# Designs tried in a protein design chat: VHH binders against Flagellar brake protein YcgR (ycgR). Part 7

Target 1, 263 residues: Flagellar brake protein YcgR (ycgR), of Thauera aminoaromatica (c4kar8)
Amino acid sequence: MAELSTPSPASPAPLDGGRGDELEKFTLRGARQILQLLQDLITHRGLITAHTGGGHSFMTAVLKVDEERGRVVLDPSPDPQANRRALAAPRLTCVTQLDGIRIQFPLVGLGEGQDKGRPALFAPLPAEMLRLQRREFYRLQVPLAHELSCLLKAEDLARKPVEVSARVIDIGAGGVAVVVPTGAAEFVIGGTLPACRLALPDGEPIELDLEVRNLNRQTQRNGTEQLRVGLRFAALPRAADTRIQRYIFKTERALNAKARGGL
Below, E stands for the ipSAE of ESMFold2; O stands for the ipSAE of OpenDDE; V2 stands for 0.75 times the mean of E and O plus 0.25 times the DockQ between their complexes.

## First folded at step 1 (VHH)

Design s51 (framework vhh_7zox_3)
Fold by ESMFold2-Fast, scan of step 1:
Structure s51 (fold): chain B 263 residues (1-263), chain A 123 residues (1-123)
Amino acid sequence: as target 1 above (263 residues)
Amino acid sequence: DVQLVESGGGLVQPGGSLRLSCVASGFTFSSYAMGWVRQAPGKGLEWVSDISSGGSTGYADSVKGRFAISRDNAKNTLYLQMNRLKPEDTAVYYCARDWEVTYDSSGTYYDYAGQGTQVTVSS
C-alpha cells in the first residue's frame, strides 16, 4: 500500500522543450561565444553528463576544441556499452555547470577516434549552447518546519504604517514570495517596502528593502483568502546575499538527502 | 587547477569490503560538499552518497547501511567505506565536488570529478 518513489538521480535532467521560448534569451549562437564557453569547460575541467536517450547517460568532459575542423573532442566512457549507445544515438544532450551557471548543448553526429594516441569521441561544434544562471529563476520551497518569516513594513489602505509578519513560501537569489491575509496591507506593483526584516533559522534577522513585483490572490477551499506577494531584494549587500544563498544551499541539500532516502 | 585523485578500487569477493579515497587539491576542500557517483556496466549514472561541508551525509537506498562516507578536511581527503559488497556494486566510482550553491530542483550537481576508480565484485 505504500507509494513507491525512486530517489533523485545524480545526473541533472535536461531542461524540457516546453520552456524553449523562456530559455531563448539565454541561448548562445555566436561562434566565438560557443568556442569560449567550451574552452572554459576545458580550463575548469567541467564534469559533463551526456544523455544518450532511453534513460541512459555517462560522464564525460571536453578534452579539446578543434576550431579548424569545427568539432569538439570528448572523453569516452570507461564503459564500452555506454560508448556504443552514444555512437548509436541520433543526439547527445550534454548538461553541466560552471560557476553557478547551467550549461546545456546538443551534439549530433558523434564519432569515435583518437586524440594524441588515446581513445576519444568527437562531434561537430554545437550551433547553440544554453547558458542559464539558475540563481535568477530557482525558487526553494521553504519547509513549513523552518517557520521562515519576513516582517514587512507596509501601509494600510489609509496610508498608515503597518507591520505585517508574512510567511515565506519560497526564496531565491533575487527575492522571496510571501503570503499575507487579504486586507492586511496595501501592496502596489513597483512599490518599495523599506527596512523589512527577513528571519532565517539562525542568526539575526536580515534588514533589507523589498520591491513588490507581483500579486496573486488565492482562495482556499474553506473560503479563506490570502494574498501571495512576490518581492525582489533591492540593493542586497554581499554579506546578506551570501547568508541567503547558504540557507538555500543547505536547505536544498537537506531536502534532497531526505528525498533520496538519506538523512 | 582543481584535481581529484581517487584510489582504493579493485577486485573483491561478495561480502567483502573496500575503502575508496579521494585526495583533493586546487580549492578550499572544507568549503565544499563532496560526493560519490557510480556507473555500472550498461547503466546510467547513479548517485551513491554525499557529505556536506558540515558533515551531514546522504545515501542511496541501494547502499544505505553498507556504505559510509566521511571526510578529513585537514588532509583534503574524501572517503567511501564500502562494506558487505554485492555483485551489483560493480561500477566505476567517481569522486566529485558538489556544487556549493544549487539553485536547480534536480538535487545533485557536480562540477568537477576524478577519473574514476573501478570496483569489481566477483567470485
Scores: ipSAE 0.000, ipTM 0.242, lowest interface PAE 12.1, mean pLDDT 78

Design s52 (framework vhh_vobarilizumab_d1)
Fold by ESMFold2-Fast, scan of step 1:
Structure s52 (fold): chain B 263 residues (1-263), chain A 124 residues (1-124)
Amino acid sequence: as target 1 above (263 residues)
Amino acid sequence: EVQLVESGGGLVQPGGSLRLSCAASGFTFSSYWMAWYRQAPGKGRELVAGITSGGSTSYADSVKGRFTISRDNAKNTLYLQMNSLRPEDTAVYYCAADEYSGYDLGYYYGMDVWGQGTLVTVSS
């Protein structure tokens, strides 16, 4: 028979913004590709930020790939506390860049030992690596002096509309991370917030739709709880995209100038 | 050390039900954000349902009202109750865990530990 079945008109394909398909095309799962990418990080002296959880990270590098034992050898931190956190972590998330390409990979089962008589960290080869050549994955940490905000249009627990002014913590071409007081609004991962307003310096607010990607609850020193919300730009007009990238570029350039002599 | 093991997949007729389980070990389960993803043949990985340590749940629009995610912190187990199953639900279902989504917007599969997956086939 082998007749092509007609799709059900009552069940359209899920509209998930293409997220799963987009990430999979950037995911390396082949052993040879993973080995080659790790070797490229060695040859180009790629500096890696290894995140150990709880907001902690340390700088490392791949020193060696031991194909026979299926392991990577990493440079330990000169800070003993960073190494202790890394060894205690259930997982490291490693982030680096190679020629503008963002690379991310997990390491599980970290151990310590020696390589050529010197302290080293060891981990099994990652089963996957993300290689993201997309500007959407760059994040600028927003300077506090910019007082960057996003007015969110959400709902409270009673399902009534509420507007929340949220402080922008970081920004990229693909979205923003914001902080809001706990209980100010209800957020659901995958939910859409329509017609929010992103306030950039030197211009009118940008009106855009945001998708909730991530939630993290935090208690501040004054006892006030806050919620960190990761928000994706669900639909981004070209003019808005240009303004956001211009802000990122201008801010990075200003930060670099200050680092180089107080401009 | 850290491990997620899925179970409960199988063959079911359209309109049927299945309950998936995910047994977690090697980490403090109650503190982790947990999720179910699925991957159909020739397609990328898709978020189906998520549950935070604080109990907030979220669902893909395609499964909302049919699937229910839940957790049992005493048993270190995540569940997905799947009702009114359709042929388009056929996929390998994966359990995933994340202590925090520290990379936020650039980390779209959002979860840092994955299970091996369990196959669900919806067919007569």
Scores: ipSAE 0.000, ipTM 0.130, lowest interface PAE 15.1, mean pLDDT 76

Design s53 (framework vhh_7pa5_2)
Fold by ESMFold2-Fast, scan of step 1:
Structure s53 (fold): chain B 263 residues (1-263), chain A 125 residues (1-125)
Amino acid sequence: as target 1 above (263 residues)
Amino acid sequence: QVQLVESGGGMVQPGGSLRLSCAASGFTFSDYAMSWVRRAPGKGPEWVSTISYSGGSTSYADSVKGRFTISRDNAKNTLYLQMNSLKPEDTALYYCAAESYYDILTGYYEPFDYWGQGTQVTVSS
């Protein structure tokens, strides 16, 4: 009999987004490059979303790099369950942004302890890091003051149609990430949400079809949980694409000017 | 370590029914969307059905809509597939699998390499 489960190389989902050979071009494997990038994340106080698998993540940050011990020190979640999930995970996938450039890296062998008397998470230095320097990989972190929202047409836990106003937290050429209030709706990866309405600061809401691509239950640094939903533009009219790109460009330019002390 | 163990397959005549089960361990089952995937002889894997973490939402391949029902019991860490009106083309090894991470803007996809050995379904007269 011996019905033991074994690993398989095949993806289970209808939405297989393969890893392209093009990602190798953006992969850093040099120890000096990895150390410098981690130090840059510390210097810029970059917030990291650490995915623990199964649609769970928590917000963290690199507190320091211990070059002598070959490890990175991370800020633990204030939610003990998020930390337990992280410690039990075979791997963390860490995602952040530095100066508009998406940074992604794995951490394996996570442990917990103390650093200078404070709780901390520890992991060996990653063997590789992705630095995605292409415009189509750019994600604009939406300023909270812009109050960008997307009206989603989804289903509740009882499978009844529901409309949910979700806050847009980031936007790029291929889609948006939104925050959905806990319990407001249920989403399935690969599900299509037709005739959703994206509200940009200028003009009428944009009507578009969205495909659910990822779901993450994110524990914030204050210990509260929110559902982050990644939504791909299934079909985008030229006029809508132009408006979205113009918004991204104008906002990026304004944020860069503000960071340089301009108006 | 994540483990998935499928069972419930067998031989059945066209028009018959089978119920597949998948016992999950090594992760918090109730936090994951779960899928059934099948592989017919000489063909690649074909997605069959997905169910959300709570069981509130389901989706199906067009080839099985109206005939198959996916369900889950989070108290027992078990996924099910009720298969009715079976056809010869449903003959395949059936695997269960946990949700995969996918980043929409980069096309980066982190699959879970957590498949069982599968359970064989043979529809034949």
Scores: ipSAE 0.006, ipTM 0.224, lowest interface PAE 10.4, mean pLDDT 78

Design s54 (framework vhh_7n9e_1; at its last look DockQ between E and O 0.04; V2 from the best seeds 0.00; counts 0 for: pae O 11.6 > 2, unsure alone 64.9 < 65, placed apart)
Fold by OpenDDE, look of step 2:
Structure s54 (fold): chain B 263 residues (1-263), chain A 125 residues (1-125)
Amino acid sequence: as target 1 above (263 residues)
Amino acid sequence: DVQLVESGGGLVQAGGSLRLSCAASGFTFSSYAMYWGRQAPGKGREWVSGISGSGGSTAYASSVKGRFTISRDNAKNTLYLQMNNLKPEDTALYYCARDEGYSSSWYEDYYFDYWGQGTQVTVSS
């Protein structure tokens, strides 16, 4: 009777110390921090892409955090097959965004049940959550209804001056992200766009200098490609800064009120 | 240190094929989604394709869908891009990038933290 030595569960390979360090600054492990972030996801009704492996995913949301039982309650998929995959998966990888910040967290030990008579998925609270903040400043996602725009004074490939009206997709104290049609202008990272005009809802456009900090061509959900340009405020007058901050604050307050059902 | 080294670029005629490789080091390759991006002359960086850490999920930009195939060999710490039916508009510096997220999965709203130096692909008419 050869004692089949149950292979000792391979100790999770030490997160190679260097990589651990890089993600460590973005990793929340504190119970309070995790709970807060999960609560924020609930408050914002953040949609979560739950990856079950094998190229499969479904949309879910955190419905509740049960602190007493140490579990998170998720909205099940309307697809029973997706739920079966989720329950069978050794790990659920949840990905979402909150305030433009990518959030990622694993859930293990999924179960199904009912919450207040409704079908729900249950998992123990995640041991860690990644909150990938790359920006120095908070960026407000601009509501589409606000139709913020920025007139960019740029150059084309021939170095001819062109003006591009760009939609502002996010704004913060340090700058804006805009989307422009591909080929509308030539942008160079580190380049300055002088005398641009940021249009806020509350008055005349703000004239400002912008520095190109990031360029990303992205495919929209509809399949259309656009260029996302991250712009830093190179020289922001104090009055302009005040207006921007006021806009951000007002918008955030309105969004939060709406999220709370107050609107 | 994280390193990404692209290779396999070159000059090809329209309709031709190339296979790009990206050798990864300095991190657990299988734990990260990887992407190919490109930058054409005078244009911004654009993503081309993505693959989950496990390789179970792939994504493509609309411009390359049906022509390009992303794959990975986690045992070799290598990312690949098979490019078929190349067009002059595919001319660009192609680079591989690591998703900053720690996951075997990818998502469309990608964030990169490391990039290679790139390999030049030139497609002649």
Scores: ipSAE 0.006, ipTM 0.236, lowest interface PAE 11.6, mean pLDDT 82
Fold by ESMFold2, look of step 2:
Structure s54 (fold): chain B 263 residues (1-263), chain A 125 residues (1-125)
Amino acid sequence: as target 1 above (263 residues)
Amino acid sequence: DVQLVESGGGLVQAGGSLRLSCAASGFTFSSYAMYWGRQAPGKGREWVSGISGSGGSTAYASSVKGRFTISRDNAKNTLYLQMNNLKPEDTALYYCARDEGYSSSWYEDYYFDYWGQGTQVTVSS
């Protein structure tokens, strides 16, 4: 009897949120739109998962756009086999996230070479890009100077109640994203955290029930891991909604004024 | 290497019960929240249930709440799903997952690594 083989672990895969004909609404085909979106990915240093097929993928980034030659320059994988799979693939499916929006685009005709003496991968500009904005909810990136926090009432590893002060990294009408040290508390997607307290700069903290919607781990430069927790407001009281909207509006006005006039 | 091995599926009549198991290896099992998902024929993947690393917190999709119970045995590195009062719409490939995830949206999309082959549950009337 032949020995069973263990399949390779599944790589992180994008969630495709729709059928092909419904995706057409979110498909960009204009050259100017495509160039601008690629440039935004470069500016934000967005990490891209490039799927080569057969359950294989590698992490990359767009290093530059060469408009004159009509090509993109990608960061090669440190794994030579990943690069060989990419070069052999008839098509890469590139997936990334920018400001809460899933971005997906194909690359065909990938080649290997050097850019300014460093190894690089090259491909013609994509003919299309998907910008899958399914939920049109604004999410304000919270300035560090505001030091917004949310006190979470959760459980520790011993199943004991614990209060964790979590830094708020973004906020919208429907929820917040926060960061906690790994191991400070346990979370489960779909779980409810009752009676948490959101501290806005003005006034008393807001008492809210929160639902955990996503979790992702991040290793910092010092080797410390932290957990990003996406939290939805459950049954948001009207007064709390008003205060959150005022904070978002005032902060966005201040950010827009800085962008227009400089400081 | 991370491995998740599902078992316990089968064919049952509506109203019946099954208990699924997921044997985990290659990582510190108790440090991770674990999840069950399913994929019905012709449908996308659906989140079913989750349990915290210690087992103290659980969550369920509304379609299974009150009928399914997630649990774990950290001494045996095993995740369970007790499924009672099964309905034909519960027919699916069931898989366990670890919270490896990258998320493309901050609160509405679930993203899990699928590490095992899954176990088929078929509910007939």
Scores: ipSAE 0.299, ipTM 0.745, lowest interface PAE 3.3, mean pLDDT 79
Fold by ESMFold2-Fast, scan of step 4:
Structure s54 (fold): chain B 263 residues (1-263), chain A 125 residues (1-125)
Amino acid sequence: as target 1 above (263 residues)
Amino acid sequence: DVQLVESGGGLVQAGGSLRLSCAASGFTFSSYAMYWGRQAPGKGREWVSGISGSGGSTAYASSVKGRFTISRDNAKNTLYLQMNNLKPEDTALYYCARDEGYSSSWYEDYYFDYWGQGTQVTVSS
């Protein structure tokens, strides 16, 4: 491809320094494509998680694309501290989904003002947007009522073996995201957690090896920290894969039936 | 606030060794996992190695496993990468990073924010 031959990418704010070459084929850099995707987010009222660094994030949405001024208008957080962190950040990493497709983009040069008399945040249009069009990237948000857990085999801060029962917050074909209290165990990106046990309904726990893919430290309002850990299934027997897929399918169906019954 | 300063790069023959250092400041070093990444000319960034806050757990990219050793000295706020049996394909600018860079709850992504200028490693054949 032509872009692979350019000595310098056109983007002023590269999205991912760790996996840029793997994600290049999913990266949109055409102005028309970017504008259309942002407009689709407006049309579908997509909720966006904006990461401000240091484990901090807030919920937002694209309110408007101002093509004349070359900027996007965002819904500010109801938390003034979150808005202050966002305005102080060198960049935001915005993450959302549209019809099960993961969308991610950077925003640089965030400012504040008003739109139609209401507080708003604004930033220049992103030079690039990531659109991951793969079934493996679908994530089911796990209902709290399911009490889905994964028993992790790790080491504590004193290098002693520890078992941590972590709450599963999302699950897909390729892995899970879990939450643990900060200090319960140590994790390193790329490290393997052997012989962990994923508890799914209607069966014995699934024993599997998990690879740590990402870490996100979140500070709660009371000052305590929690750690979100993204974990990839290192190897998954067909029987385990089938159980995970059936859980995802059944849960989606139940949630959709519940939503339709509410209407 | 966070500052990471890499050093120890240079020109070395294939089969040779180098030891890289990263001096960290502006945060509680022992509380964070630390990482080495690299970028070869004309290519994207590649994760190389990681070490937990206590040093009890380490991880390596398959391309360097058995040849590179990551370590840390928490009393000195310093991260190290011992590189043995260097190959021409190890030629790159090497960066250190901590785990609060670009992060998401997404299980397939490695996100790191590199604060330093890096240190250049060139391996001749």
Scores: ipSAE 0.527, ipTM 0.833, lowest interface PAE 1.9, mean pLDDT 80
ESMFold2-Fast, scan of step 1: ipSAE 0.440; ipTM 0.798
ESMFold2 (binder alone), look of step 2: mean pLDDT 80; pTM 0.812

Design s55 (framework vhh_7yz9_2)
Fold by ESMFold2-Fast, scan of step 1:
Structure s55 (fold): chain B 263 residues (1-263), chain A 124 residues (1-124)
Amino acid sequence: as target 1 above (263 residues)
Amino acid sequence: QWQLVESGGGLVQAGGSLRLSCTASGRTFSSYAMGWYRQTAGNEREWVAFISSGGSTTYADSVKGRFTISRDNAKNTVYLQMNSLKPEDTAVYYCAAGYEDFWSGYYTDEYDYWGQGTPVTVSS
């Protein structure tokens, strides 16, 4: 009967291949655990990508958890259109990382107001949060100073071959996420980009085939728009895998040491 | 390349039925979650129905019991069967496809592709 609110479209379960059942063991539903995780995101100043649907997202952060009122306070986008999309959306899907661990959670019932005299977005505390602790799902946020790039073999709007130098924003055992200017090339989800070149800080570029897994138009906190492309390693040679893992491990250690020493 | 094409819209009388179809061209339809949204002039798109890659369905309260979403992976098509139509159902209907990839984390209501929309008008 219609006694319950309509379920959000943002949580399809089960996912084929046992993924739905596997995700359940990484899902936090305890109120105290959720509050603690949100507070950890505040403490570490974690940036959140908030997906509003339609392939659109914006950058935000948790500013505050109001436990008494049962709500979270978020930093609004400088783009008014992104905020309008967020307020109109049935649900936000928030994605972030804490020490390389993927964190994802829904927000429903978003509102707008002020916190300490500044514009803010408000939402009830999420009923659940996904925290992916498996090593294979770990993604390193690439430091800007490393200038990590991947030369993509793609197609332009006229279906002619084009090479696009894309900035690598995160990297893991299974793939990379890159940023390209909107309109620089056309990408097809499930398509393969052959003979791309991943430039690590040490040694020669790694030649590899990449599969397009996702596309997302992201409005940055400065109001500019960029296209984020998620790319999976389609056929990773052992030597390349070793070099990528070595880079991830070395960079992770350096970032962890810097965070502890910065206190 | 990847496209979503809606069909089946039109003018119907209140209490009537209409079936919308959304056909995907491209490689990997079966791995996508599919949704239907609708939009009236001057308003944001509102969610209507959702079907996961595995076949689980959910519906907005306003259409529950009247609309049915289904998919046929062999035909790369998702359907919205609309029964007991009301004038309030008048809108442009859009289908959307979101890639269900655990690795990427861009699944559920994050839609990568949208159709151009198909108009539905329900006369009183």
Scores: ipSAE 0.000, ipTM 0.161, lowest interface PAE 13.1, mean pLDDT 77

Design s56 (framework vhh_vobarilizumab_d1)
Fold by ESMFold2-Fast, scan of step 1:
Structure s56 (fold): chain B 263 residues (1-263), chain A 125 residues (1-125)
Amino acid sequence: as target 1 above (263 residues)
Amino acid sequence: EVQLVESGGGLVQPGGSLRLSCAASGFTFSSYAMAWYRQAPGKGRELVAGITSGGSTSYADSVKGRFTISRDNAKNTLYLQMNSLRPEDTAVYYCAADLEYYDSSGYYWDEYDYWGQGTLVTVSS
């Protein structure tokens, strides 16, 4: 699809800019602030999901800021097709998170070339960067060490039941985002996956009904294509909601304590 | 259980000084941004001063140069030194803690998780 629908709060997909004044107070427009934030993304090795439209995205990072030329230098995809999609797009919407804060910014006028003999993508500095920390938009990036998984009860192309173990990459009060190998199952936006099982580190799996909210094909840094699926909790029993909220809060506290423990 | 307990309010004449304290318990104080808010009768709540976990400070334009926010992580205590007090500083002052604050410009300070009971400051002749 050429245009993504308004994403669920559980999704890393772009937020609708038509929220106008509600988001303005969280929007950075000062050149110094924008440069500082981009430099912070470089320093913390922030991985960026760049949305090119049509449900397509790729993983990138800011390699450097070229202040003299007024541009950012981005890590290109190892997949030439992903790069061609990006170059053809009228706008790239970049989404990342830094210490629980959602950061989103547009890049317009993307070009390709070389930086010190290495392939690179170039774009003018963004005129604005959105920086949000609202609980309703907060997604906990799941630490890889937690090995969080969700057993999805889905259907294959022949509409036969299949079970897919998917890695949970983020989680919030409203849902999860998972990664599945391309072709593992058929997903339809608005479709319901009944009786899925979410495995948290501290107990028995939680049985949940999940609704498919968004689908993003992503080309990984290693050239492998994977499907990122945004899933909404269709109905949460109170006990399950409490366990999920406890996991999110406990993990946030641990990550914040680790990041700030040198004070 | 998270608790924030303010103290140090009182009646003071214009041009006077007061020091407010906020004793925090139930969380790792040193890891969180803290702030002082105030609410005058018939008015909305307003941010007075903020301090990040790293010690960076911010102030409302109305109090810049007169108020100083500080923290003592060893004592789990937040302070507000108020100098050159004016009648318009009369308000209930609230201590607030923000669990997820990141030290960056453009942050919205109204999204604090925890609030104290408040301490009344009256500036009158």
Scores: ipSAE 0.000, ipTM 0.112, lowest interface PAE 14.1, mean pLDDT 79

Design s57 (framework vhh_7pa5_2)
Fold by ESMFold2-Fast, scan of step 1:
Structure s57 (fold): chain B 263 residues (1-263), chain A 126 residues (1-126)
Amino acid sequence: as target 1 above (263 residues)
Amino acid sequence: QVQLVESGGGMVQPGGSLRLSCAASGFTFSSYAMSWVRRAPGKGPEWVSTISSSGGSTSYADSVKGRFTISRDNAKNTLYLQMNSLKPEDTALYYCARESYDYVWGSYEPDAFDIWGQGTQVTVSS
């Protein structure tokens, strides 16, 4: 029952890690489709970020697909230590893009060898590949004029409850990124902030639970620091999801119309 | 349309200098950390350098540290790489890359790249 090796919240989750049902319609499982997509990555020289866990990653690419042996051949890192970490990892989570479409896939059973006399990494063909249109991954950069805010229910360093009004800088189907002054509250990656309130321009604030996914410190032009916090929608009623999607769609259309009208 | 367009590559002799540029469009450039990544013939892709969204923090691969300088102009939506004391080993296709914003799979990937350009070729030879 005890999970001593809990995955880092900052590392990409497995495709089937409790989200498989949501992602099923975007998942390629046919051998021919997987082979074709991998070949497209070769043709377009797609750069792949391979995550080995614990915040470690390296840059790679598919060199070729060995259909006879059921394997992909990958560029090794020029850093031998990165290659050793990759070989020691139980799995790689590979992330890339092709023509604005996000592609993610796991690799298990990584080995090393040579291809045409050059060092190479080998892995069995992935059993699945996630192919998401840009819209499923889309993060709307929130216009400053919208004054979009989220009231965060958090704790300070003394574990006392505090409310922080945070400016929403981007929003997508899965979450928001907000900025807060450094020291306004204590945030822990993987922590849950219950009963936060997202204020959209139209209608009542949306009450929602948020999970802290990332933290990044930013320095502004005036030298002040602010904390950028990435927050995932932990639970979201369908009505709230519809309102958020409508806001994103409406705002994107307005921004696109303004950009084209400005030509 | 989100895109990155690299330029400034070319042929140069060892010890020479080049300045690469990357023109960003279709997104709020000032909100993203940006990186340079290179691929040499017969080698895997190598991360070269990263700059924070504000330009206040930079990092470099050991192979280029002290020779290359990454910078950005957020008013012009442009990323730069000043390359000095070039070596034959620096011969590669150089890509501009944007850091990922991603909550699918239930995770954020701060060190992943979701968009990069077609690259600009740098050849260092005598």
Scores: ipSAE 0.011, ipTM 0.411, lowest interface PAE 9.3, mean pLDDT 78

